# Designs tried in a protein design chat: VHH binders against Formin-H (forH). Part 1

Scores and structures below are computed, not measured.

Target 1, 361 residues: Formin-H (forH), of Dictyostelium discoideum (Social amoeba) (q54n00r34to394)
Amino acid sequence: VSLNEIIDLDREFELLLDKLAIEDPIKRKQMQSLPDISKRTLLEQNKADIYRTVKHKGPIESFADVKSVISSINTKHVPIDIIKTLRIHLNTADRDWIQSFLDNDGVQPILNILKRLERNKNRKRKEHSILQWECTRCIAALMKIKIGMEYIASFPQTTNLMVLCLDTPLIKAKTLVLELLAAIAVTDRGHGAVLTSMIYHKEVKKEITRYFNLVQSLKIEKNAEYLTTCMSFINCIISSPSDLPSRIEIRKAFLNLKILKYIENLRADYNEDKNLLTQLDVFEEELSTDEQLNSQQGTQIGIEDLFSQISSRVTGTPSQQELITLMTHFQRMSSSNLGLGVWTLYNALANQLEDELKIHP
Structure headers, positions and changes below count from the first letter of each chain, unless a header shows other numbers; Kabat numbers aren't used for antibody chains.
F, E and O are the ipSAE of ESMFold2-Fast, ESMFold2 and OpenDDE, as the mean of both directions, binder to target and target to binder. V2 is 0.75 times the mean of E and O plus 0.25 times the DockQ between their complexes.
[cut] stands for letters that were removed.
Atom coordinates printed by the task and the answers are left out, and those that the model quotes come from them; centres of patches stay.

## First folded at step 4 (VHH; framework vhh_etentamig_d1)

Design a13 (from a01 with G50Y)
Fold by ESMFold2-Fast, scan of step 4:
Structure a13 (fold): chain B 361 residues (1-361), chain A 122 residues (1-122)
Amino acid sequence: as target 1 above (361 residues)
Amino acid sequence: EVQLLESGGGLVQPGGSLRLSCAASGFTFSDYAMSWVRQAPGKGPEWVSYISWSGGRTYYADSVKGRFTISRDNSKNTLYLQMNSLRAEDTAVYYCAKYDSKGYLSEYFQHRGQGTLVTVSS
């Protein structure tokens, strides 16, 4: 038996516990501690039960017709039990059934439930959190299949509603959402979707800056598993791009939010948590590596150093006032909604002028 | 193509020592954290040790802390595990694993090698 076969067994068994709706942590841990032969026996029994139920008219037969299933969840008041049953079915349905579910817009009713829950977040709070958890698990079930993962990564409306769940009081739900978003972010198509969704999150939650609430959770939350998952998500979103400039740009948002100070505090508070410490190490070492690469590929001179050189050459000369005027224009432009195009236009004009004057670096 | 090749396993008596090596190729070794993972007969995989890309930080499973030492030579693209005071329960296939910050889920096993067998018996 290879290590790959053992990983497959543990993964399949995890899915079986989900299918059986075994959510009690003590019971789940007891079952995960069973010998491999017992796990294989239970998996084999479950496969036989699926076949028997399909042939002998059971609860699973009610899910045979994709359109009927979608109609059942596409209602104004969806019972939690129906969503739980859907989750179980999504974990066991064949590829053709899942493809039909996706093709007939089966994801949209789940998204509509999440959107409705966000609008009514203070009403029936406990029921709200449970339904949000079950909907998130349905999305997780879809992501276990390649076609489902590709679908979710391709449509930003799905990740937009997932990021709204990050503010749930249910720690296990926000932890799962971060795990799913991290998995999406490491795909080429999904990375852009997740970045766009974090902008959407900022707008809807009226954050001062993108990632503000996420970074603040590193200070507020005292759950080691959540903190590890949160740091892992941050590491994934930063490190997914293969190009150095993209990684630097994304990381800058977190550095500006003082994440390094929070990392220092987490090291002190969780000094024996190997999983969390590993994620903290990954953040700091990726930062160090990229700073070294940036130094090798570009200038060692920052904006302040460049300005100091210009200022020292211009101060006390007739050009001093012109520099002040130019900097005032740039200050106004930097606080405007005109966007990056204006900066690139200025750079293009400067390049043209330097070429005309034969000025070279 | 990422390649990891483990070596240095063998039969050793309790209380003995072994040094495992992992030769890495197909990626910039110095840019990535590395781990050792083991699998004993009839048991699931167990994480053993972690080393940062620079070698500046290391972590160990409680079962091996004080007995095992992880190290790396970035100039040779090689990861090491020095195993001292070996016990019968250390008997396992040892795998070298690349830690990739891009993926949280199951990253320790994504680019593992063939493994090297360590048998501790008298």
Scores: ipSAE 0.000, ipTM 0.224, lowest interface PAE 16.1, mean pLDDT 76

Design a14 (from a02 with G50R)
Fold by ESMFold2-Fast, scan of step 4:
Structure a14 (fold): chain B 361 residues (1-361), chain A 121 residues (1-121)
Amino acid sequence: as target 1 above (361 residues)
Amino acid sequence: EVQLLESGGGLVQPGGSLRLSCAASGFTFSDYAMSWVRQAPGKGPEWVSRISWSGGRTYYADSVKGRFTISRDNSKNTLYLQMNSLRAEDTAVYYCAKYSRGYLTEYFDYRGQGTLVTVSS
């Protein structure tokens, strides 16, 4: 914790107390004596309100007509400066303006820019990365307002295009993308969108398996802030589901990519980085806790129960015969001397097929 | 709505013991990992200990390992910190903190007003 961070925190917290109309000298003194962690927590809870209230004392520019703003960015070639101007505007606009922007499909032109950057090979890689960065910042500005967050979380197209920025050489851009995806993942609707986006990332980037490039970045990248954010994102997507089976299935993908070995290496390389170490601890603590729960519940669901669920959904449909055929193959396998290895091979093939078909845990 | 109420602090001699309690309400206590964080006069906050939502896994700062024990009673929505072999450097206000699942664990949703522990002759 730097002195600048402490000074900024105290200033922002005083603004929060003023906004909450806490004028009682005793209560104000008590709140001002709270630890920095408590102050940060309270500020985050009121972030949208503080953001909407903090304004420049100088002349306030009139908000441009929503449709005119959308028209200015809904062109084949949008200059970076126009996107920067949009970002500033989105950061200062009130809820009603943002609602109108969303209702008039203002997000679509931003997504079209990201889509064009991915489709077209660009020889100016640095300018390409900067444009991805500015578009991502516009999405970040929208997500600071509840209606914007709900909109982004509800439209998988947005998260699908955001994950393409993860392969950018611009570390600040991929860090921001992971931060935003983590925020989206903790919403019920957004979690599914983020999981879908990682399948889309695999398809576009020709990954061996989902999350491969993300996990490899834990070895390749040497930026502590990025590594902390990356681990935080991974923890968010695993822990978001309230049900144990979903958490186990999502975590399994990372365990299969040998993430525990990378966590061990990160502990050795960053032994004094408290923020990173905390995220590594969260991963291992939640793994151990869920393994303990899974052990207490046995296999969670028995073979008969699982088959009953499958059978009830498939019986009477065109898929019934295919299920019978598949079970016949398994019956023959169970009578063989081939052992555990063949069943694990079937499971590996099934996992690969589920990834191809975009079936979420 | 989320409330955390710390208690059990006081004046104790070096080598003595104290047991801190934190009564939680306004959320499903058994769904969250919980921590103890302390702040000594003129110092920044220091994470002390963490316990998983089930109580099955515990973690300690090196400065307190072997001397402090964190525990919880999910049926009573209460978190505890048993402090043994207290030293002058343990003098601080102790806070109970809730972790959000999958986020930065130093980012706490709520903290109470704290309980003061003074270790002095």
Scores: ipSAE 0.000, ipTM 0.197, lowest interface PAE 13.2, mean pLDDT 76

Design a15 (from a02 with G50A Y99W)
Fold by ESMFold2-Fast, scan of step 4:
Structure a15 (fold): chain B 361 residues (1-361), chain A 121 residues (1-121)
Amino acid sequence: as target 1 above (361 residues)
Amino acid sequence: EVQLLESGGGLVQPGGSLRLSCAASGFTFSDYAMSWVRQAPGKGPEWVSAISWSGGRTYYADSVKGRFTISRDNSKNTLYLQMNSLRAEDTAVYYCAKWSRGYLTEYFDYRGQGTLVTVSS
């Protein structure tokens, strides 16, 4: 179906779910609640994949031999025109050609180019940015097809090199990289890879904390499309996990970076930009919803999660030995036959002590 | 590596029947919904039928409903399409397709040369 011919987006998307034979009521409901942009993207990708499979001959016959193509891009100096030609071919090649390209390590030369550009990023800025853009578009072309997306999500080096492109001065390249990382992050394997890659980004760029440069870009950049995509990426990273603890932990990193203040400023500066405002609303609404769910599940907070919080603050400090001693007392209590009463007594004593020390609840 | 190998096409008279098969390899077949997609000469691709991972639910395009039956054998990693009461309009190359589980990028993913079905007297 053509996007231009969609009169009722929800109806066409329901038909797509039928074509995919998605029978799980919860999954259908979840997918039906996706933003209109996501639904249109899925419909367009479904159309593109069908077309690519039945089209056996690309417009560029010289690219028929996969191994020759890989050899031409696996050199110390790859002309930008060769990468542009590869990008065009990747957008039109059939499934079998793309699988052969992946199987013969065709992605590695592209990653090698990105690695060299990162190492030498200050030498020729304009040529550097254009080559980063063309390499990113090659990765985008591969991700339009399921086997390419799975390959990229499966190899750790790929997302690590993609995140390094986030610091490019070319706004359209930054925007595309964020769109691609968001698409990877919403896959089961890709979410972990993207989170790990953001740690790698922190280490390479020497950030004080993970996501620092990303959040700062919300203040620095004045491009509405970029800001919308950046917020969308942040929302995707946070909302992708189905479990509440994971969402809370990821979101906490952004809250600690004062993202709510930047969201307030963006609302003031872009008061008529519906797309950006929608992404800002999504962030705040999901925060509110998860806070409510967390409050409802407060009595269900796991012992291991609570201990992890305490341990992180105390391990490596002078207080560590005191915590070990306290835990030893609790271990003895857990082995006793005294039951609930002894735990209740200790809790009452702790409450009394906190009151005397004026510790805020 | 995902591989889908279609077979069973051929020349058949109007009103006749054909059974298409698709041998799948390179993935856990029983975890995925499967579909049949066809492309008639000079026309765009058309979705024909889909079957859930378990085989418990089937879906059909209006143009083939009541005439075609999709089925699967998870023990053999094979998908089938039983085509009855064939019409000249059913003439097409038939492709076996796998769906993707990604929430943002769910789409048909298939690797096959297809099998040609020609309905003619």
Scores: ipSAE 0.000, ipTM 0.415, lowest interface PAE 11.2, mean pLDDT 77

Design p17 (from e15 with A33W)
Fold by ESMFold2-Fast, scan of step 4:
Structure p17 (fold): chain B 361 residues (1-361), chain A 123 residues (1-123)
Amino acid sequence: as target 1 above (361 residues)
Amino acid sequence: EVQLLESGGGLVQPGGSLRLSCAASGFTFSSYWMSWVRQAPGKGPEWVSGITGSGGSTYYADSVKGRFTISRDNSKNTLYLQMNSLRAEDTAVYYCATPSWEELYRKYGLDYRGQGTLVTVSS
């Protein structure tokens, strides 16, 4: 090991830190303290991608002006290394820089890249998948802080383009997308955005029904981490609403897609995967709990609700006049001094008639 | 100022268990992915495990998968690592860290934010 070799390594590594937008003095010192082998490994991995395509003076100068950064990524052909550099910077930028980035529509160029990738259906190309992955990681970096999460949750265009990434062949990318969508879905504003985006996904991908491709992936994919994340996402969108009717309605879509059969198969195939089994348990336990609550709620149905259900079924049919006649009998009974015993008698007669007609609950 | 304080390390026999804790302050803990990174004596840093801000997704290095469990309590700003079936190879200083450098961090353990806690697996 010569002095020139040591100087060259340290100089190249310093340039790498500049390209990666590592501006924090403490983080730079930590990285500079790495063993030479680790530094060489980092340089080898990033040499072709970062040094060959980034044409700016360095990430530090590029990021001094938010608008110039946005202009650099708002081009028809954005080099992947510029997006990598942006992603790394977004992970370390302070709140004020991120706020300025959001205020100046910095997310839009990232969405434009994702939109162009979807229009050019060459998803099997390595460059396409890597660029999609890096754009998704930029969104992930923004979501690490409250203002970024709120921005993404508030703008449906963002979640609409994120869901299109679910069809990528790169398992890492669609796993990350599902994690981000799950995080968005647990917020009040974000839940609605995610549900709307899944409708958009159905329309763009020409699915027979919403969630079809997602549920089908539980059968097709053999990656346990992906399967766990997919089930976690499904559990999040179902369980986020505080009201029982909303949870039942969302879950119904998955039950109609025979998700319970896929869960049975996953239990058999992944019997020792604790994380996946936990998510399968959550789905089934929430289903059971909500079915119990729904059964209990049935006993609380008021007279007005019951009548509304009956009248809606009978109005406009030949039976409408018979219902009016029956209600007239009840009106006469209610205005009499006959009390509870008469209602009990009518209930007993109704039960007997239902038994004879074989009409049972 | 971001502060991370690890605890729970100690001497344990092979096959034993330890639970590590990391108390976080100075940032919105629930908004950040968190990781555990370890460094064995004379070796480079090794990423061990990661967890999303919500706690909904967890990730593990192949060397610890099935033995270690990462978790978090966002109400207490605390990250945990449950370590079971400990081996001599698990002997290291364990650090918790923010995901500010997530890609490099997972690969190279470059964001050591705390003082670390020593885990020694020996008879």
Scores: ipSAE 0.000, ipTM 0.114, lowest interface PAE 19.2, mean pLDDT 75

